VH-VL binders against q9nrl2r1430to1533. Designs and how they scored, part 353

Target 1, 104 residues: q9nrl2r1430to1533
Amino acid sequence: GGVHELSAFEQLVVELVRHDDSWPFLKLVSKIQVPDYYDIIKKPIALNIIREKVNKCEYKLASEFIDDIELMFSNCFEYNPRNTSEAKAGTRLQAFFHIQAQKL
Key: E = the ipSAE of ESMFold2; O = the ipSAE of OpenDDE; V2 = 0.75 times the mean of E and O plus 0.25 times the DockQ between their complexes.

## First folded at step 23 (VH-VL)

Design ee25 (framework fv_iluzanebart; at its last look DockQ between E and O 0.82; V2 from the best seeds 0.82)
Fold by ESMFold2, look of step 23:
Structure ee25 (fold): chain C 104 residues (1-104), chain A 122 residues (1-122), chain B 107 residues (1-107)
Amino acid sequence: as target 1 above (104 residues)
Amino acid sequence: EVQLVQSGAEVKKPGESLKISCKGSGYTFQDYWIGWVRQMPGKGLEWMGLIYPGDSDTRYSPSFQGQVTISADKSISTAYLQWSSLKASDTAMYFCARQGYDLKGSYYFDYWGQGTLVTVSS
Amino acid sequence: EIVMTQSPATLSVSPGERATLSCRASQSVSSDLAWFQQKPGQAPRLLIYGASTRATGIPARFSGSGSGTEFTLTISSLQPEDFAVYYCQQYNNYPLTFGQGTKVDIK
């Protein structure tokens, strides 16, 4: 969208990045560090990629932006067992996201 | 336009400390790995380490672990390489470089700084 | 550590001719292989990443091929600005490692 919509996406990404539980999502998972990740996750996404897409105005609708954020969480829960620190962080950050997304 | 601008040439004596800098612009600095690469006079390229400024995740080549410190200040879009006590063998050109990525989780150097010449001699 | 070995050490080529540079990895790096060009007193420049993908702004005369342990950079018709040192670099695993370089000289 428009200038104000882009500012809202940008601000929401800033809020997500600042959250204490953002650490599993800040950067695209490294194939060196997690060799089997890309055998399991076929549509990878992370906050750095989402921020790039916001900066390039690649989101036409708020729903497209929300879909990428939800995909990020879905990937986390698909790859990580529920009792892992990654999955627990994902649960908490997703809850925070749902509250913040009411602004959209 | 992505740019990496490094601090100027340094002439130092053995035993002195030094911190050189690499300032990124034209992109979201904290969202990309920055690496440091040494090139000794007349020699090839050697990877020294990486930092992700967004969370300070830092990786060192075993050859440089404990010999240099890599750091970043994302508030001013700047990465640093520093020595506590220089040796004559540290005389070299030092490059910073940004890593781009692909959606298979691989990271590769895509943009380079102009280099900082460090000369350590009596 | 994955050792990257380049050959030849020096390649003498006339302008307009084809140059073929080789890079061998001591173990598979899949397609996580980049090629860089460096001229004296200058920073390296990315030519190829992913073994075969040309970086933005790189002329079509540069092409890369290979996978696993054997890689080739081809310059189809040497231009005056192509006389430089070329490095391959694997990014499949830490430590990241460069080949020792191939110097492309005017014949």
Scores: ipSAE 0.746, ipTM 0.925, lowest interface PAE 1.0, mean pLDDT 94
Fold by OpenDDE, look of step 23:
Structure ee25 (fold): chain C 104 residues (1-104), chain A 122 residues (1-122), chain B 107 residues (1-107)
Amino acid sequence: as target 1 above (104 residues)
Amino acid sequence: EVQLVQSGAEVKKPGESLKISCKGSGYTFQDYWIGWVRQMPGKGLEWMGLIYPGDSDTRYSPSFQGQVTISADKSISTAYLQWSSLKASDTAMYFCARQGYDLKGSYYFDYWGQGTLVTVSS
Amino acid sequence: EIVMTQSPATLSVSPGERATLSCRASQSVSSDLAWFQQKPGQAPRLLIYGASTRATGIPARFSGSGSGTEFTLTISSLQPEDFAVYYCQQYNNYPLTFGQGTKVDIK
């Protein structure tokens, strides 16, 4: 589709990706690395997938975009115990997201 | 359109260093794993390693661990494969390939570069 | 590592005939199996992933089947452009491994 002007969704994804606590969410979990992940998580999602959906203009409403981001965090908290680095990173990133999402 | 374009053919001598490149376009480069595959003359395909440009997560085949270095510069959508000291046995075609995903945690090579021929001889 | 073994090494078939290629894994790879086609001087091209899903743009005459350790690539009616080397590859575990290839040539 060529070069696009950065939308609010695109900008927010960029900010999420650049955040120090984005590392658990950058890419879809590999079942090679985590064999039981997909037995537990039934709607997998990550920032790379969300960015692709944004680029493809699949989000018509801000609520749809927000739902996917919240799903991403929900998956993290469902799979990872609260004391894990992943869950802690997720908690901080989600807080950041909630602040930024108010701009949508 | 997704494309991977590799650097040109190389003719080197044993002991020389080499760095070849693979540039991705038509997609968000940092959001997909990219792998390197060796094919020696008249032989099959051998996976060498992978890198995720978004965080530089790198995986090597045990056969190639310590033998090559895989890196990426996401700012220019380019992945690299390099040798510090080439051997005659490194003579081969080298392919880069993108890994797509199936939303079930599996990754498969869906797009390939055209290959870079490396010839090492005294 | 998971060893992938293809058979036969060479398959000679006539245009219009059915071609059946086999791929065996030394241990289960579930359905994490891909098939590639490679022609001389070209890069491999993805045909099938997930053991049975055709990649975008791949003709319907190509089909994949199997799971676990036994897999099959079928070309229902061989076309002139189908003469090539075919590789299976597992992506179920590291290191990723390819079969040694099956050459499909003209009978």
Scores: ipSAE 0.894, ipTM 0.947, lowest interface PAE 0.5, mean pLDDT 96
ESMFold2 (binder alone), look of step 23: mean pLDDT 94; pTM 0.954

Design ee26 (framework fv_iluzanebart; at its last look DockQ between E and O 0.79; V2 from the best seeds 0.77)
Fold by ESMFold2, look of step 23:
Structure ee26 (fold): chain C 104 residues (1-104), chain A 122 residues (1-122), chain B 107 residues (1-107)
Amino acid sequence: as target 1 above (104 residues)
Amino acid sequence: EVQLVQSGAEVKKPGESLKISCKGSGYTFQDYWIGWVRQMPGKGLEWMGMIYPGDSDTRYSPSFQGQVTISADKSISTAYLQWSSLKASDTAMYFCARQGYDLKGSYYFDYWGQGTLVTVSS
Amino acid sequence: EIVMTQSPATLSVSPGERATLSCRASQSVSSDLAWFQQKPGQAPRLLIYGASTRATGIPARFSGSGSGTEFTLTISSLQPEDFAVYYCQQYNNYPLTFGQGTKVDIK
């Protein structure tokens, strides 16, 4: 990817963080607060980690960035039943992501 | 390159208010917890609490709950520790510290501010 | 609350010698244990996290070991800059707690 893709990734992460439904994804789930999370989710990720990877130019391909965002949602749906506030927020934010990704 | 720079030393009287600051640079400030640690003269380290500036999620040690207010302004990359009414027993060095994370959901202090000496006396 | 107890309170050693510092938790903290160094008038510095992982830039003479309730910081071949107070700190449960410190003095 080129410099325009990195700028687009930064902008997209900012828009995801700004969204009202970002609250389950802003930071890694705390082991203290949710003790069994890391027994179930083996590849944890969150928006703060994705932003750090963008800032450090750690994504070599656009698909790698998109894969981390989709992993974030997949983890949410794997851990949380579909009727939970977390899963509902994930569904809405994922839909927003798909729309925003088309623009960039 | 990560730096935490705290506000200068304070000399106060009992009953006065105080707000000290901790400015972070060299990283995305809102994406890391900032904790506050007290060190009374000649004593060890005590965790007071912490804040995640990205969403203002704030945690207090039971020993400090209701005694101080922890806040942040992510637009200027600054965390705050505040007293509404200082006591002589608040005389101490106060450190801010950033928490790094591991991919098992644990958080640990990785960078520290230089400390702010607060002296409260009649 | 998890109480962290360090021993000894003061450790007198000669330069070039090995120092062994102990830290005990009142209940298991798994490997969620950090060691900090603090020199007079300075902020603490992270040495070890995860019980045994050296932080970036920390010399190889510092090593940590242990899990559960008993932990050790070892400083092989002490250097003049290593005379300081050392704190252990658990981050397994709230509230986060520090040991009371071990002062490493020149013998």
Scores: ipSAE 0.624, ipTM 0.901, lowest interface PAE 1.8, mean pLDDT 94
Fold by OpenDDE, look of step 23:
Structure ee26 (fold): chain C 104 residues (1-104), chain A 122 residues (1-122), chain B 107 residues (1-107)
Amino acid sequence: as target 1 above (104 residues)
Amino acid sequence: EVQLVQSGAEVKKPGESLKISCKGSGYTFQDYWIGWVRQMPGKGLEWMGMIYPGDSDTRYSPSFQGQVTISADKSISTAYLQWSSLKASDTAMYFCARQGYDLKGSYYFDYWGQGTLVTVSS
Amino acid sequence: EIVMTQSPATLSVSPGERATLSCRASQSVSSDLAWFQQKPGQAPRLLIYGASTRATGIPARFSGSGSGTEFTLTISSLQPEDFAVYYCQQYNNYPLTFGQGTKVDIK
């Protein structure tokens, strides 16, 4: 679709990706490294997937975009115990997201 | 349209260093794994390794670990494959390829560069 | 590593005929199996992924089947442009590995 003006969704994804605590969420979990992940998580999602959906204009409502971001965090907390680095990063990133999402 | 464009053919001597490139376009470069595949003359395909430009996560085949270096510069949508000291046995076609995903944590090569021919001879 | 073995090494078929290519894995790769087509002087082209899903733009005459350790690529009616080398590749475990290829040539 060529060059697009950065939308609010695009900007928020950029900010999430650049955040120090984005590392668990940048890409889908590899089932090679985590063999049981997809037995537990039935709706996998990551920031790269969300960005692609934004780029393809698949989000018509802010609520749809927010739902996918929340799903991403939900998956993290479902699979990772609270004391893990992933869960802790997720907690911080989610808090950041909730602040930024108020601008939507 | 997704495209991978590789740097041109190289003619080198043993002992020389080399860095070849693969530039992606038509997609968000940092959001997809990109792999390197070797094909020696008249032979099959060999996976060398791959890198995720978004976080520079890099995986090597044991056969190529320590033999080459894979890197990426996401600011210019480019992946690299480099040798510090080429050998005659490095003569081959080298392909870069994007690895798409199936939402099940699996990655498969869905788009390929045109290949870079590297010839190493004294 | 998981060894991928293709058979036959060379398959000679006439245009319009059915071509059946086999790929065997030394251990289960589930359905994480891709098929590629490569013509002389060209890069490989993805045909099938997930053992049985055709990639975008791939003609219906190409089909993949199998799971675990035994896989098959079928070309229902060989077209002139289908004469090439075909590779299977597993992406179930590191290192990623390819079969040695099957050359499909004209009978």
Scores: ipSAE 0.891, ipTM 0.946, lowest interface PAE 0.5, mean pLDDT 96
ESMFold2 (binder alone), look of step 23: mean pLDDT 92; pTM 0.937

Design ee28 (framework fv_iluzanebart; at its last look DockQ between E and O 0.82; V2 from the best seeds 0.80)
Fold by OpenDDE, look of step 23:
Structure ee28 (fold): chain C 104 residues (1-104), chain A 122 residues (1-122), chain B 107 residues (1-107)
Amino acid sequence: as target 1 above (104 residues)
Amino acid sequence: EVQLVQSGAEVKKPGESLKISCKGSGYTFHDYWIGWVRQMPGKGLEWMGIIYPGDSDTRYSPSFQGQVTISADKSISTAYLQWSSLKASDTAMYFCARQGYDLKGSYYFDYWGQGTLVTVSS
Amino acid sequence: EIVMTQSPATLSVSPGERATLSCRASQSVSSDLAWFQQKPGQAPRLLIYGASTRATGIPARFSGSGSGTEFTLTISSLQPEDFAVYYCQQYNNYPLTFGQGTKVDIK
């Protein structure tokens, strides 16, 4: 559907996107910018993709939504060394997510 | 239904400024790259640049870097292409286009605006 | 930049005949190749992406093949509405670049 009420999943995605540490996760990693990314990450995902899944009502359970968010962070930590800005941002955003996810 | 609607035709003189627009609907505007493509009269397509409205990440073709400015206002689902000082050689059709994506990190123009004709002459 | 070269510049075919359009890249673009159709006074329309995947709503008579530097768009049986200009475009590297186009007109 087009216009619908903001669900808990939608609201959480909005909050994640607005977070200062969301920048590594807003959009799918560009193959042009990171040529080896998809050789390493086999289940790519980002907040824009997750939002689309929410909008399409593809998440029937909160656990499914949470799994995709956790996958997003897992991918970040798998590809990016711990000392990178991306990994550090991911760590902070994940902590924020875990707090917000308790409301689900 | 995904739609891109561009602003109307423009008739300008050299030296004038211009800002044309492209409004997206039927999808989450923030979440897709949107680009501009020039087509001079009777010629082919030329990629100018793209912008991701979600974070204003902008990429230009070297040929258009510094010649135009690409911007977006995600609050109204609109992308812009602007010139500070038009030249006669800027006369062309300008298309905006959304770049869809695959899960392999590639993006391709999947939906196009109807085009905006810009005519610059003395 | 990656230069895309299409051939022939003009292809004259009769309705019902097969049309074969070629696109060559100056360096490998893997399968990051799209085909567009443009009719006079209209915006381009996506036909093929990923070198061989038909976009939604595109008739089965359109097919794309190839990888690396050599690509082909085939129209198995040309219909009256298929007479147009066709462009290939690589999206493997910046800047994104288009071929110069092939005009398919009626013989």
Scores: ipSAE 0.875, ipTM 0.943, lowest interface PAE 0.5, mean pLDDT 96
Fold by ESMFold2, look of step 23:
Structure ee28 (fold): chain C 104 residues (1-104), chain A 122 residues (1-122), chain B 107 residues (1-107)
Amino acid sequence: as target 1 above (104 residues)
Amino acid sequence: EVQLVQSGAEVKKPGESLKISCKGSGYTFHDYWIGWVRQMPGKGLEWMGIIYPGDSDTRYSPSFQGQVTISADKSISTAYLQWSSLKASDTAMYFCARQGYDLKGSYYFDYWGQGTLVTVSS
Amino acid sequence: EIVMTQSPATLSVSPGERATLSCRASQSVSSDLAWFQQKPGQAPRLLIYGASTRATGIPARFSGSGSGTEFTLTISSLQPEDFAVYYCQQYNNYPLTFGQGTKVDIK
């Protein structure tokens, strides 16, 4: 999109980062800290990477931005069982995202 | 342009405290790990630790755990290295460096500060 | 702790000649290896990451190879500005560790 859409993407990322349940998603998972992660997750993504893509204007359509955010949640649910703190945080943050995304 | 600018050289006595700084610009500071590396006179490079300013996640080399404090203030895009009580053996050049990443979860130092010379002598 | 050992300690090479620097890890680091150049009084500069990928702006005369425990930095035609100390570093596991350096001198 245009300049207005890029500002909206940036604002949404800021709101996601500020949310209490953002902690599993702030940075790309470290292979040192979680050695098996990249054996399971083949399309890794995190809020820091999404912010960089917004800053570099790499999203041409709002759907591309939404797809990366949804991929982030999908990865969380694939790697983490549903009863884990990570998956519960993902569920709550995803619900928050859906509310905020209505503003796009 | 990614830049890391460190605070100026320090001349100190044993037992004094010190906090040196590393200010990042040209990128989103809180989205990248920042590390500290020591180089003693005439010697090689030693990793001291890293911090993620976005959440203050901090990892120390075992050799430096308890000897220094690594911190950051993301509101001013600055990382810090701090001693509560300097020793003569702390005389060295100290570099900060940013870590880039790949999509297999590996992190590597890509940009370096100019270094801060710390001299600790009686 | 993964020990990184570089050889030789000093390499004397004429300008225009090929330099070959070796780095050995005490255990496998896969391809999580970087090479840095450092000139006197300056910060290190990233040359190679991922064992073989040149960093942005690094001339093609610098190349890296290897995986696991054995790694090589090659400078195909040394220029006057290439006389420096070169460090390898593994980032496969904590603590992150550097080799002790190879000094490349003018012969």
Scores: ipSAE 0.699, ipTM 0.913, lowest interface PAE 1.2, mean pLDDT 94
ESMFold2 (binder alone), look of step 23: mean pLDDT 92; pTM 0.940

Design ee29 (framework fv_iluzanebart; at its last look DockQ between E and O 0.78; V2 from the best seeds 0.78)
Fold by OpenDDE, look of step 23:
Structure ee29 (fold): chain C 104 residues (1-104), chain A 122 residues (1-122), chain B 107 residues (1-107)
Amino acid sequence: as target 1 above (104 residues)
Amino acid sequence: EVQLVQSGAEVKKPGESLKISCKGSGYTFNDYWIGWVRQMPGKGLEWMGIIYPGDSDTRYSPSFQGQVTISADKSISTAYLQWSSLKASDTAMYFCARQGYDLKGSYYFDYWGQGTLVTVSS
Amino acid sequence: EIVMTQSPATLSVSPGERATLSCRASQSVSSDLAWFQQKPGQAPRLLIYGASTRATGIPARFSGSGSGTEFTLTISSLQPEDFAVYYCQQYNNYPLTFGQGTKVDIK
C-alpha cells in the first residue's frame, strides 16, 4: 500500500498501456459486447488486471509477470482471427513487450 | 480505501449549463469503469451511462443519450457529468459509482459517491 | 431494455423476523444481478453481486439466490439498521436497469 516507486513491472505496464496498440488489452472484455468470449477464453486477463496484481505485489518472479502478459496475448490470438485489428495490434504490442522484457 | 467524492450541491435556473464532478481515490482510476446514476426526488435509481477513463470508452442509456455528456480527466482521477441546458425535470440526486468486475466479464457497481443534489427551478 | 420488477413495493417486518424480497427480470439476466441497500440521504450500498455473492463487509444475514429471471434477497433476522429501500439491478445487458425498489419498514 501507499506510494511506491515504479518497479520494473510497473514501468513496463505503463509503457504497454501507453502503446498505440494497447486498446484491445486495456480492460477485461465485457461479455455484454462479446457474449461468447468466456465460453472460449478460460483464463481471461487484461492490462488493468495485471497492473492490479503488480500493485498488490502478487508477482514474486519476473517469470510470473511475463506469463500473465503472454497469457493476455495468447487469449487475443485464440479468440481473434489473424486478420482482425485486435490480432494485428496484439502482434505489434507483443513484439514491443518482448523487447522491453529484456530489461527485466 | 476506495473513495468517490462528488462536487457539492447545485442550484440552477432552466437553460443554464452545469458540470458536476466525481473524484476517485484509493485505486487506479483509469482501470475501472465509472458511471452516473440519477435519482429523482422520492424515486428510484436510473442508470445514465458509464465511462472507462483509460480509453474514454463511453456508454449511455438511450434515455440519456444526447441529454447529457459523460467525460473523464484521468490526469486528476475525475469523472464528469454535464448539461448544456438544464431543465426543471433535471432536478435530482446524481450519484457516481465505480464498476468492479469479476473474471467472467461482468461489471457491477461496488463503490458509490455521496451524491450531488441538483436543483433546477425558475 | 430488460425490465426489473420488485415485489412487494413495501414490506413491513418486525425486528428479528425474516424478510424476503423478490426481483423479476423481463428476460434472463443469467446471474448478473446485484442488490443494493439505500437509506434516506445516503448513497446505495452494494449487498450482493452475481445473484448470490455477498460484497465485502456485508453481514451473513443477507443472502441472495436465483438465476435467469427470478431472484430473491433474504434477510434472515432483520436488524434495526436494515430498514431501508432495496434495489435489484441487472448488469447482463445494456442499458443497465434497476428495479423500482422495495421499502422494508418496521411493522
Scores: ipSAE 0.888, ipTM 0.946, lowest interface PAE 0.5, mean pLDDT 96
Fold by ESMFold2, look of step 23:
Structure ee29 (fold): chain C 104 residues (1-104), chain A 122 residues (1-122), chain B 107 residues (1-107)
Amino acid sequence: as target 1 above (104 residues)
Amino acid sequence: EVQLVQSGAEVKKPGESLKISCKGSGYTFNDYWIGWVRQMPGKGLEWMGIIYPGDSDTRYSPSFQGQVTISADKSISTAYLQWSSLKASDTAMYFCARQGYDLKGSYYFDYWGQGTLVTVSS
Amino acid sequence: EIVMTQSPATLSVSPGERATLSCRASQSVSSDLAWFQQKPGQAPRLLIYGASTRATGIPARFSGSGSGTEFTLTISSLQPEDFAVYYCQQYNNYPLTFGQGTKVDIK
């Protein structure tokens, strides 16, 4: 809620995008490129979508913002086996997120 | 207010190189695919390819693979279409366009640049 | 490659009347179908995406329908500014492909 919280969401998204392990999460998965993704993942989300929602002031509570980011990681772990590069990147970025989210 | 502003018209000779630009504003440029579409004089629209500026993921139509280079400079919110050696048959209007998305992973062109006329003649 | 075929090539319609434009795909594109309007000397403008969803700022007289292989754009009460070329475009698979266009002329 409020102006301080909205700018913190913006800053956190920027830091997530800049992180070396953001590459699996930068854009919504293309169904042309990954045809089976949407058979498995029913609530898709990515950093580009989260940034758009921040820009449109769609998050009313910090918990809503945090829920979307956690959903992003949960989707990664559901679709990708634990030993994949995608899942490993997700684990590291999620750890970074938890540290940065304390600033909200 | 999403805007795509393209570089000005070009008159070139066969064999010359060319790089035309498309600058995006009013949105987060790096978060949207940008595509290029050709329209030959009196003809319809042809998809040439797309790029995601955030990670440089690039896809070409088979008809244009190896004929052009699509690139982006995300630091200045600009996408490019480039020829190393123009042909008279490259005479056309070239549009850039941004892709929006839906939550089923589909991407569709939602905003277009004004077009760049390229004329190639001896 | 998915071939998009539009009919008719030219549609002559009086102002105030209803125009119906058809687009057929050579194989299913589900609902991954867009319609664009292009006036002479201008860029295309998105009218409809997802086969039936009107883009922001597009007048209610424009509507789209269909799924799979057969799609329709309807202009319920044609205005003078609607005389243009209309293109359908599938985005279900690479390469992305456009129909050849339907020109809507004054009758």
Scores: ipSAE 0.681, ipTM 0.908, lowest interface PAE 1.2, mean pLDDT 94
ESMFold2 (binder alone), look of step 23: mean pLDDT 92; pTM 0.940

